# VHH binders against q84jc2, part 271

Target 1, 232 residues: q84jc2
Amino acid sequence: MSKMRNLVEEKFLEFYESWVIQLELYLHQLLIAHNNNTMSETELRHLISKLTTHHKAYYTAKWAAIREDVLAFFGSVWLNPLENACSWLTGWKPSMVFRMVDRLRKSRVVLVEAQVKKLEELRVKTKFDEQKIEREMERYQVAMADRKMVELARLGCHVGGESVMVVEAAVRGLSMGLEKMVKAADCVRLKTLKGILDILTPPQCVEFLAAAATFQVQLRRWGNRRHYVTHS

## First folded at step 15 (VHH)

Design zf108 (framework vhh_7z1x_3)
Fold by ESMFold2-Fast, scan of step 15:
Structure zf108 (fold): chain B 232 residues (1-232), chain A 125 residues (1-125)
Amino acid sequence: as target 1 above (232 residues)
Amino acid sequence: QVQLVETGGGLVQPGGSLRLSCTASGFTFDDYGMNWVRQAPGKGLEWLSGISYNSGSTSYADSVKGRFTISRDNAKNTLYLQMNSLQPDDTAVYFCAKDYLRDSYIWGTEYFDSWGQGTQVTVSS
């Protein structure tokens, strides 16, 4: 690990811990709002806006960090092993969020036919964007086995001079490629989240956001308690 | 390497019209959403309009609805912004911006993939 990578990991760890604490506070507010029949549409929209701003703040911080060290987000030190195992291209898999939308159909929240149609259209678009990124990642991994990359890897065994410069340039190119793919994946996440919130009514948005935040918080707690349940 | 080049800016009188063009190279133009963004002197970036990869959807900021029209010609790798009824408040540098996805994206200008260098539009008498 380089000195710059250690600083990126340390800074983002501090940010992420604070971000999760605030998410838990917002989850508490979402659960209160879900059980409160007196909140106005304006009040609900304000709460939804706080959550969307909070999620956007995560991506703003993430994109600043991946510009410096994208590899920090593959096997992140601020995530436990369970959270890392559930990651798709450094974050949640966008199409999986529709399982939380499916729970809305089975809860006390009623979706009208027009919403069901729009959510299905969004799901199809989300799946297409995921598959496109997966194909790009596959091409990237195949390109790593190309003869030119194998030769660059062998050249990296030399003890300095121009071979060091060539290897460093190649590593920067690889990092830039990964950064672009991660940012594309994050854009699918942001677009999927925005799309769902634009289709749902404010009370439905509150229930959806509460379900999503509950899952994220519980997944973290389950993974952090893993060592207590290693043996049956 | 992605390159976006804006043209068509200039000085125009209030009430006038102007058409901006953005020529794209270095990527498959018809696979991505495209956007127009402006920056007025001493102000931040303001998203104006977006168009999907196939022109199937367009969107506009409230400040330009009814006055500006976004369009694209995928055969020419070119994005357009037709600006009508121009006002002094429209004075800004106008940027072409490429999305990461097929559809235009409007949750923030910070989430665009690539940007042109901009073209200056000045509306004054």
Scores: ipSAE 0.621, ipTM 0.844, lowest interface PAE 1.9, mean pLDDT 86
Fold by OpenDDE, second read of step 16:
Structure zf108 (fold): chain B 232 residues (1-232), chain A 125 residues (1-125)
Amino acid sequence: as target 1 above (232 residues)
Amino acid sequence: QVQLVETGGGLVQPGGSLRLSCTASGFTFDDYGMNWVRQAPGKGLEWLSGISYNSGSTSYADSVKGRFTISRDNAKNTLYLQMNSLQPDDTAVYFCAKDYLRDSYIWGTEYFDSWGQGTQVTVSS
């Protein structure tokens, strides 16, 4: 039942495996920093910067890969079924991170009123962006069903030499739309992440990033255990 | 199809001023954030300024803060960059860039939807 991997999938899988390994290393550092009250603000900011750079690297690589094959990210072979099931437009749902922040608040993180207000504003904006993208996606899907998919289906019934090129062109058109949606979604993700980090203090950022990384790593571990997924 | 066309570039003496314009078409202009980016010879892309879809927020790079002003006229589908106190180091190709969102600039120039062809700005005595 394993999906046949194409070159894009293989390359990104390799990248992602390495990326996750590095994330785990950073997670370790985040946890140390979180438990070490002697770390200077400069040191914390440096660590935060490393993580943000790491995340940026992921999306840089992702967008490069998407240019080649955006469909590879719909049913990502480098993710287990649980991770895929939890995905919204090929990644984490932006509004979900606010729940993480809420959990932190319920623990030991104390936010001042100004932070709470800003976070709420950000949450509202994030949700708005998500909904906008979802509406666009719905419109796109409807359009595909009305035009592109019908065309593809029709062409599929008449497979011949000339039909291959037409089908490929149609698929490219579909992919272009999907690429735009995915990139928009990623922008919401990155904007939300940056927004949160801009609101939080360095210690709070470290805690948030640690929580986020932990969640990601644990989701992957649990999913792998549950489904016996091999990515290599 | 999204089109962005920059104009207003040229040669100016140090201390001079220029006003760049970017005319947008092929999308709902007033629903997206817009940015100015420049590329100096032999250097990478540098984000300069961003403005939200409704001009409700603006942001600037430290390198141009206080000297450059971003604005937009949504009725004209046009983005502007007023550049004052120009210096030789401001010599570059200036690009207009469209956000994916109403205000989506984050920390990378690679995360813009569309770009113009650019307009050359040369500051020289």
Scores: ipSAE 0.338, ipTM 0.700, lowest interface PAE 1.5, mean pLDDT 89

Design zf109 (framework vhh_7z1x_3)
Fold by ESMFold2-Fast, scan of step 15:
Structure zf109 (fold): chain B 232 residues (1-232), chain A 125 residues (1-125)
Amino acid sequence: as target 1 above (232 residues)
Amino acid sequence: QVQLVETGGGLVQPGGSLRLSCTASGFTFDDYGMNWVRQAPGKGLEWLSGISFNSGSTSYADSVKGRFTISRDNAKNTLYLQMNSLQPDDTAVYFCAKDYLRDSYIWGTEYFDSWGQGTQVTVSS
């Protein structure tokens, strides 16, 4: 484990690379749909459903992986440093997507007042859920510095195999707490994404999803390009 | 430990009514959204209804809208499902499920935090 990625990291890296390639293909379809006024509502809903299913597939794979090793998602090897710098609790920060929604007000498909009000209500609820999880993470970090954990850390430095087993059991308990917090954060992401898509019309959903996918794809390309420049 | 216990299932005639209850312990009940889910013989999980932490919002699957009513009593840590006009295809095991968040508006049953053991409802003549 010391010099090699573990199996969870290797499997998720392979999954994530394929998932991003498919996201780029969907982004191409979203951009065509956004520029084509002849697509029917049924065709647009089908495309939105493909993106919804794709994002759900990500969380299905992620939740399977975090059950095995949640720590792999803190400073992920399948993300470049820029992507990791932009992460909030192992993924995108839910409230940030409302900045992408704000751009829709200046597009050819204008948001009506009722939609603006519902989006603002959703934004407030999303921010509340984010802050609640941030407080739980703070409590978790404080608990890590508790006297008992400090004692276990010291024990782990000086005693043989029995000490390793005791420390490993404590780390497993801590990992279960992190898993619950990551899943709560992912639920805020899923709720926010679903909420936005339920408020928007199909053409507006396509525009929103195109903006979100464009940002994700460009952030990855940007970070990969900067990493190359650092080595030259 | 989080525990959810469903009661109130049983055998009922078509057109009849049943009231299911779910008693919760091991967490602050009024901080979380709650859901009802069922599984018919040989079929997958079907989400039926959700209710927010304060009863401020409720949602229903089209298959049960107008027939079933979700409610909660936060003082008693209890979730309810009032089922009216029961049909043979309502035969299923009914599960209580806890959300990770205050609201119960989410894309799938796989995203619920905790589940009860289920209670059997059989609708037959």
Scores: ipSAE 0.519, ipTM 0.795, lowest interface PAE 2.3, mean pLDDT 86

Design zf11 (framework vhh_7z1x_3)
Fold by ESMFold2-Fast, scan of step 15:
Structure zf11 (fold): chain B 232 residues (1-232), chain A 125 residues (1-125)
Amino acid sequence: as target 1 above (232 residues)
Amino acid sequence: QVQLVETGGGLVQPGGSLRLSCTASGFTFDDYGMNWVRQAPGKGLEWLSGISWNSGSTSYADSVKGRFTISRDNAKNTLYLQMNSLQPDDTAVYFCAKDYLRDSVIWGTEYFDSWGQGTQVTVSS
């Protein structure tokens, strides 16, 4: 139902706008912690916990919404066109965060060799999980072109009561497949984020989270304001 | 269609042992992490143990570490939980759960793909 789809989109739009506002507030706290270096380890761990809880809240809300209408997350109305263009399976591409980790290698707090090794191991595992999901999406897209699906599409063109019902059932089946795939992609995101935070020290976690949040906030601002940097 | 069926539960005395089995079908078993979770009477879900797709990584909750051992037989599509030194507070329904990925649990039981129906374990003195 299109009305049910509209309700899911409107509810998640409201949620996402509030979630981004809170992310900007947390980013401000992360930048203060990073710049002043006055917080205790306990205070840093508390701030990191607030960020991880915030990200978990996003996935809780997202999974509830995709259960109702997963297609709302492909070309989302709560994201601007630039955010949508940079999306991989309804969210950030997990392996891209290792580019942010590379910035930490140049920071004042140098990564020890053991951390570098663990991060490389995590990068390889993340790449493998990404490629597995990409193959699943490819198989899903190929299955959509199979003879049975082509026949269902042909029936839909005739706009009869029975053909409408058959097409609706097929769309529900496709949505369930996409839901599982999106959830798998989200699990790669959660695993990658958790893995990085487990490897880094609290000050390094603050720096990493600040970099990630800065990128997310700036990407949204660039897309909303069209303040793209031209090639010079 | 994913199906997970737990067996091996029952009544056991304190200090005793039980081995639970979970037989999987409807998916490529050796491509996914597997987990054991329990629910004691009147309480919420408690994650106990996880194992990666190739048995290369295992993890345990502090409440069962040293007493329980998770293992899998990919040729038989079966997950196991060996439970030793059982105590009355181990009384619960035990569930096996399939992960979305090759590795087990990240941040909570809410991120599991599929669940079995559970098997009852009762430890009485």
Scores: ipSAE 0.538, ipTM 0.808, lowest interface PAE 2.3, mean pLDDT 86

Design zf110 (framework vhh_7z1x_3)
Fold by ESMFold2-Fast, scan of step 15:
Structure zf110 (fold): chain B 232 residues (1-232), chain A 125 residues (1-125)
Amino acid sequence: as target 1 above (232 residues)
Amino acid sequence: QVQLVETGGGLVQPGGSLRLSCTASGFTFDDYGMNWVRQAPGKGLEWLSGISDNSGSTSYADSVKGRFTISRDNAKNTLYLQMNSLQPDDTAVYFCAKDYLRDSYIWGTEYFDSWGQGTQVTVSS
């Protein structure tokens, strides 16, 4: 049974499909730049800027959409089941990108000691921010089942005036809390991505972005292929 | 609860100066980056300036670069915006905004979790 699509889900589905198509085009440009050491630093920085702008556009659109319907981002209809299974608070887990960074240490473009130190400092800070959000998520989930919420659910059964208003206010509060948590997680994602790109040289940035985009595109393809095979 | 209170707005002649203040409460002020945002009549929100938790990093929109200066006093939980060479196009409601994360350097109106009520700045003869 397919989940019924609301207006927010339909609009974001259209946006996301276009966004992924453009990501694949940028990935081709990144792979060309990575395999051919003919591009100037200025050309590489311009390509990196296109990718960072593209990712920022995703979060701008996402934040507008979650203001209207944050729940659309939990079990999203524009993601396949594999993408949804790999999601951490509606997106990629920030600390996991350091696995992509670890591949740079084994690449042809060697990290200098100063970069290694800065990346380790960023990794520690990213894990700290991630753990803080996980604790807030746990508290939010506990609050959903606390005595006050159970009492409000009971009051909602009265279908009348004051109890309806109190239940509506509580549900609005829960939605706002979830929105702030998702935005906090997205801020850690953007901060981690920006931090890595600020530490790396342009050729290393291209290699990192190519690895990240390749994983995202292949994860989508693997999930779509498995669904197609089992669905047919 | 997080509270941000802006003061210092008013009527000023073109070419004049104003100093805006934002007093913060309900959170650990010295852990967060702070920002100034404005909204002119009939227009959207425009991010103007941001400052890191330790004042080590500042950023400005091109429209105000060289004319406005952001600063903070962590001991007083106060954010400031010194506005010089004011022009009629600077007429707007000015808002103080808090970053979502500690030690954040992400800029843009979409990246803030708390706003003040704003203070009106009118630049006119």
Scores: ipSAE 0.000, ipTM 0.249, lowest interface PAE 11.1, mean pLDDT 81

Design zf111 (framework vhh_7z1x_3)
Fold by ESMFold2-Fast, scan of step 15:
Structure zf111 (fold): chain B 232 residues (1-232), chain A 125 residues (1-125)
Amino acid sequence: as target 1 above (232 residues)
Amino acid sequence: QVQLVETGGGLVQPGGSLRLSCTASGFTFDDYGMNWVRQAPGKGLEWLSGISENSGSTSYADSVKGRFTISRDNAKNTLYLQMNSLQPDDTAVYFCAKDYLRDSYIWGTEYFDSWGQGTQVTVSS
């Protein structure tokens, strides 16, 4: 299937490519900070703030774009097929980042018991919020497949322009519900990220953000190179 | 469906106090975190304070910390903001906002699900 781009998709593609280039530059700075024991706490906090602002800029741009066309974020043209295959409700799955947190337990910067407890409490809450969103998405999908929607789709196929307009109006209504669902998922992502950064010390935050950015950048590079998996 | 109505605004002198209320309807109030936000004349939105669904957690912007207190009464579906030591720079329209989910961990005003119409607070002699 050839994908044609609308103006929302073209604008966000341009934004996203620039955003990823800046993320790679920040990743370089995070790796230098992680490998050097000479940076002050003030310098580390400044770097963490730059990353936090960068992620907030992404969600600001995304929310503006989904107001125009939320469906652009399902099978996004600015993501390669591997990145799209790994998406959960138009972005990263919030609980996935705790796998990166688990690597901190084996690092040169070890977690204290109080931090471990708070991270586990946050993980449980994050999974609860994910499950709530998944249940709402299931309800949404069931509503889309109800008899009335199926009949509207069938009518649109048979009688042409007027029926297509009626079906398109119904789809716009569904898109509004989907926008709220995507924003709820993004809220869980932001709360999870903030929660982790609030629990961790600045050196641990740098290590965590470096791990997360490394995974994001490598996933993009792997998908762009099209690595094939061979099964015996 | 969701409706938020702010009341309690008015004219106060510098150093005065004021209590704002926000009455909520159309959702299960005790399931959601709530927030106060303001907009001064000619300026953007500023987040001030948030409170968790059970009042177990509160947070404040540095500009109001120590002067403002957020609270809620879940039995009355009402959110409050107690404002003490008011300054001319506190002059703004004050809005209450429903969190998208059940806690007050927020990054900016765009992450709220619903907003009220606002109530005007003027601090001047």
Scores: ipSAE 0.006, ipTM 0.264, lowest interface PAE 11.0, mean pLDDT 81

Design zf112 (framework vhh_7z1x_3)
Fold by OpenDDE, second read of step 16:
Structure zf112 (fold): chain B 232 residues (1-232), chain A 125 residues (1-125)
Amino acid sequence: as target 1 above (232 residues)
Amino acid sequence: QVQLVETGGGLVQPGGSLRLSCTASGFTFDDYGMNWVRQAPGKGLEWLSGISWDSGSTSYADSVKGRFTISRDNAKNTLYLQMNSLQPDDTAVYFCAKDYLRDSYIWGTEYFDSWGQGTQVTVSS
């Protein structure tokens, strides 16, 4: 069944499509940089900065959008079903990126012991933060079921303009809670990403970001092929 | 300098088979994923298949899945494409293409850093 899109969904869809196109361009640059050992550290850092800025732009747009309608991000219409299925609280699961790091290690990227140690510490911290958020989400969901849903059900028995307004207010309250959870998750994502980039050398960062971007782009492509969905 | 040289193309009847080879030089072959791409007359480039650096993973376009098999011999710096059950629609110039990464599996042709000159495959009765 096709979902009815609201204004927030439409706007963010347009944004995201453009954002992904730009990501692909950056991915190409990352790949070139990775393959070209002649690039200076300054050039690499500049490229890394472009990517980080690009990601920051995403979250800026996202956070603006979720203030209007956080529910739009639960079942994002700009994502295909595969992308949605792989989503954790409206985005990538923070701990997942360590798989990319592991891949680097397997790809003849030499990490010094100090880096390995720091990455492991970050992994542990990230997992802890994820779990904390998950627990909070669970608590929220339970609380919602016990209180807000009952209220909504109760209000649903009434017909009239006032009842509609009360229901809308209740839904907004629920949405605010969800927004907090999403923001918390996004913070963990950003902290994790920053943490990794701070540990890695510029060449390693480029490879990491290339891997991450590749995964994201390919996930989208895979999902589109599987479900005949186009987001261009 | 990276060089990729495709061989094995030719004229074949429908239902026939061909095996393409791509010999690589100028880079460490077993450090990169490799791909086959084709271009039919009047059509754009079409990605067909990819293989990781260690042959641990392969991927195929729907158009060739079940008919084509990609493989590689890293000791020989050679990429292969076994093409079975060839159809007239398979007529094209076939290219081997080098990935930027070991197993990037980026199927967009814009993400390959090197290409061969291509080999002509013609399927006709």
Scores: ipSAE 0.079, ipTM 0.558, lowest interface PAE 2.9, mean pLDDT 87
Fold by ESMFold2-Fast, scan of step 15:
Parts: C-alpha cells; sequence; structure tokens
Structure zf112 (fold): chain B 232 residues (1-232), chain A 125 residues (1-125)
C-alpha cells in the first residue's frame, strides 16, 4: 500500500507536465490572437489546428497509458486534489464545456441563430452520451458486488493452480471494462470538442479555446495553492 | 467476443467497381457507428467513411467522396462499402472499424473500439 509511482504513473507524469507547459504557451498565443484583429483567417485556422493537435496528443498518450494501467487515471498522481475532485471518468465532464460556450453569447463575437441551434443539438447529444456511459458505470459497480465476484475473491485465498487462473481472468475482465468506459468517455469529449470547433468561426474558436485553456490552467494553479483556495 | 469480418476484396481494373461487406458479431450492432479505413502499402491508416447507428448520418474523406458509398443493414449486422471508379491509388487493405459511440468518426482512427482483419483490394492495369 505505499504511495509509490509505477512506471506508467512516472511516464505519464513527465508527459503531462510538459503537455501543460505547452498548453500555457498556446494559451498565450490564443490571448494575443483574441485581443488583436490583425491575424488572418489562415493564421487563426493554423493556431486552432495547433490546439487540436495538442489535445489529440494528450488522448494518444492517455490511451497508451490506460492500456497498461487504467487505474492510474482514477486519482491521478499528476493531478492535484482539486483537479481530481473535478474529474468525471478520468477527465472533464463533456457537457461542462457548454458553460464556456455560453461566454461567447456575451463576447464581441456574436453567435448567429444557426450556430445557437447546432450548439443546442450538440449539447443534447452530448448529455445523452454522458447518461449512457453513467448507466454503464452503474452496471459495472453493481457487477463488482455480485455473488460471482465474491466467489472469485474467495478463490483467491487458495494457493496455486486453477484458482489463480480464474482470479487473473476476472481481474483482466474488470480492467478491460474500465478501459472501455474511459475510452467511451474520452470519445464523448473528443466528439464534443470537435463538434463545437466545427460549428464556430475561427475567431469564436480562438475565444472558446482560450476560455477552456484558461479554466484548465487556473484550476491547476488554484489546486497547487490549496492554502489560498481555502482562505480567499 | 467482438468479431468484424471483411469480405469482397480482390483484383479489379482501373475504373472498375467492388462492394465490400463487413459482418459483425458479439455486440449490439445497431447501437454503434461504423467506419471504413484503409492502409496502402508502406502508408499509415486512412479513414474513408463513417455511418451512424441508424444510417441517419454519413461522412466521407475527400479522397473518396462521390466515388464510394457507405451503408449498413442492421437486421443482418452488416456494413457495406460500394466502391466505384476505382483508381490504382485505391490499392490497400480495407478494414471495418467500430466506434465507441452511436455516431461515427471523430478526429482519428486511433479512437475506434474494434477492428476487423482487413480485406485486400488491388487496382491494377
Amino acid sequence: as target 1 above (232 residues)
Amino acid sequence: QVQLVETGGGLVQPGGSLRLSCTASGFTFDDYGMNWVRQAPGKGLEWLSGISWDSGSTSYADSVKGRFTISRDNAKNTLYLQMNSLQPDDTAVYFCAKDYLRDSYIWGTEYFDSWGQGTQVTVSS
């Protein structure tokens, strides 16, 4: 039970720290683009592409890591306690990004009626996908407590042979089930992010990405200053 | 337990047509989006087309739009790709792939749940 980092945790911690540093650099570029009217549509699209590539790199690294140890993502050592407390199935809750989208309604860049309609349709689809995954997680938690799992846990008290094989198969099944649910949740995240970016104009995309990155960076900073968040 | 089996590949002359099929088992076929992906010799995976769970939405890569048609028969647990006006650069192994969600295709082929073994398509003069 010692709090030791396994190889997956060490590798992903190193990746994540570098990934966040690069996110902060991209946030700086997004804020410059948002505050200046000098960038062309081509330059804005290139910046948006850098951010989408950056987020894709995160999920590529995450999926490689969860294939090895999905449990590393439940109570992650590379996240502070505040970041972990705000997680839904190892990441941000997809429907929460529509709160960031709502800021665009009060910005200098006005959403047209067609965009509002498409964003509402996407919000409804996102919420449906979330609820489906939540139901699957509930079934998973119930299955963990069923008589079959209790019997397999009991068999683990025996030494050697067939009991070990049966317990190993059950543990592999549990890990594969969690991996599939985490990947499904990540697909809702990616679909929601892609959907928003496909609906928004390049200036609106920059504003949205800046808002999202700002929240992510600030949440990390607030959590790293636990004393400040409890007394401010 | 999930199985995806592609059939219908073969040798075809430029300008010819082929229809690929993918038979699915081990999951509720009509709950998921399905995709076609190919890999040309010495190249990476290229996403070609996706179809939602209910056939209500389809999408295509620019390289195949207007030439390929994706469809599905949920009663038969079968996904199809009708390929017309085939070109030598369509030579590849063609895979069907299952989405994690009801809707098809997001940002990349790395985000698919399950894959078939593939079927070889050769377009040669």
Scores: ipSAE 0.604, ipTM 0.834, lowest interface PAE 1.8, mean pLDDT 87

Design zf113 (framework vhh_7z1x_3)
Fold by ESMFold2-Fast, scan of step 15:
Structure zf113 (fold): chain B 232 residues (1-232), chain A 125 residues (1-125)
Amino acid sequence: as target 1 above (232 residues)
Amino acid sequence: QVQLVETGGGLVQPGGSLRLSCTASGFTFDDYGMNWVRQAPGKGLEWLSGISWESGSTSYADSVKGRFTISRDNAKNTLYLQMNSLQPDDTAVYFCAKDYLRDSYIWGTEYFDSWGQGTQVTVSS
């Protein structure tokens, strides 16, 4: 491990902990808005905008951090093991959110047929974009393995301080490919989220965002309480 | 090498109109969504508008909706922004930005693959 990677991890850990605390506060506001039905359409749009801005702040910070060290996002120290196990290319799997939308259709606020059709079109597009990224990641992993094997062979010929420089150069080169891949995945996430919010009415957006935030917060809490099981 | 070149900026009076152009090279233009972004003096980047690869969908920021129109000509590898009813607060450097994927309705200015150097628009009497 390098000191530079530890600095990126430390800074993003501090950011992420604050970001999650604010997400919980927004979740509380979303639940009040949904349960009381007191807010006007303008007030609901303002709340949705706050959540949208909050998610954009996450990706702004993430992209700054991956420019410095993308590898910090593969097995992130600011996420517990359960959160890491549920990750797809350093974040949530875009198509997962359509399952949350389907729950809304069955249990709360009725979706009209025009919305259902647009959501299905968006789901198909999202699935297609996921598959393209998965194929590119597979190609990258094959190339990465081949390069690492070549570098390992070279290291066998250059024992000592020279080996450190060769490893650093190889990692730096490979990191650029991963950064592009992570940004592509994040673009699909943002387009999917934006697309859903554009299709839904403000009350439906509040319901959807509350469901998504609830799942994220609960997943973190479940993973953090894993220590109770480790004694068995 | 990807290159985006903006033109059409200049000085215009309040209530006036300008049309910005962005010429793209080094990539297959009709495979990607395109965007317009601006930066006013002393302010951060503001996303204004996006257009899909075949012009099938467009999106606008609330601040410009109804006043600005995004369009593209894939045969000429050119993106356009028609700006009407210009106001002093529209004074900014305007940037052309390439999306990673075919459509461009995404949030935030950090999420674009490539940027042009910008063109200055000044709205003043």
Scores: ipSAE 0.000, ipTM 0.270, lowest interface PAE 11.0, mean pLDDT 81

Design zf114 (framework vhh_7z1x_3)
Fold by ESMFold2-Fast, scan of step 15:
Structure zf114 (fold): chain B 232 residues (1-232), chain A 125 residues (1-125)
Amino acid sequence: as target 1 above (232 residues)
Amino acid sequence: QVQLVETGGGLVQPGGSLRLSCTASGFTFDDYGMNWVRQAPGKGLEWLSGISWSSGSTSYADSVKGRFTISRDNAKNTLYLQMNSLQPDDTAVYFCAKDYLRDSYIWGTEYFDSWGQGTQVTVSS
């Protein structure tokens, strides 16, 4: 018998639904800005700042939630099966966003050579940080398995309050390690997003953010329709 | 586990200089970006400077750019902040902070992995 209600899951589900609705509203504004070549740099920077703040709000809420229950993010009830299939360590895979940058690169008249060089340098650094975290997670998973086996073997020798305390301490240790790994992965995401926005001009930032938001919204809508047809 | 210890703070006159040090233990120092952050009396946290794992990149807040220099010695597991042309409004507790990544970033001080206890810098005549 498990807890009948997970407060972390309920609170984050409510937050995430509202966050996605606001993302769709910002996407509408990004598309309007993209189609308006007379919008000032100040106006474009203001819109980019709204999106940046919105993404930061997501990670602020996520980090508060994972401090309480990181495992909620490995079985996310607020994501549909398609969104979950595309997840890497509880979120988007950082290196994948460079595929969205490819459209800007292919335009040729928009993205200058110096920007292409900086984006490639960022892509390489992002892939390196991504791989480092993957290796750390793999080592952590192996260590967790070894620790659990030792604790289970110990419990097989006797039963009592001490055994319960040891198991609880081990589980807390595992959760804290997962929290650290998820936060490291989120930092790669934040670094990648900030890095791209720092390299691009305001009009290019609007185009990039519009592409990213469009993909996220479409993936959710497609997954929701497929899930409904399959399960309802 | 992770331990960051700041030293080098103290009392200095306006226009003076100080060099802060932060000694790191409990992790592989040369795998992470490092940052300096301060908190003035009655104020919130202010990020000042960041340095990548290799010293290949550094960044500064506008309030200290040109006056402060961040550096590191990976062989000694030590981070430094050279502070020049100090002003009374530089009076604060100075903290070193460990990034989760090889490069530092400044979108929010809440995204740092670990923090030191801080060292007091007072700029007064």
Scores: ipSAE 0.457, ipTM 0.766, lowest interface PAE 2.9, mean pLDDT 85

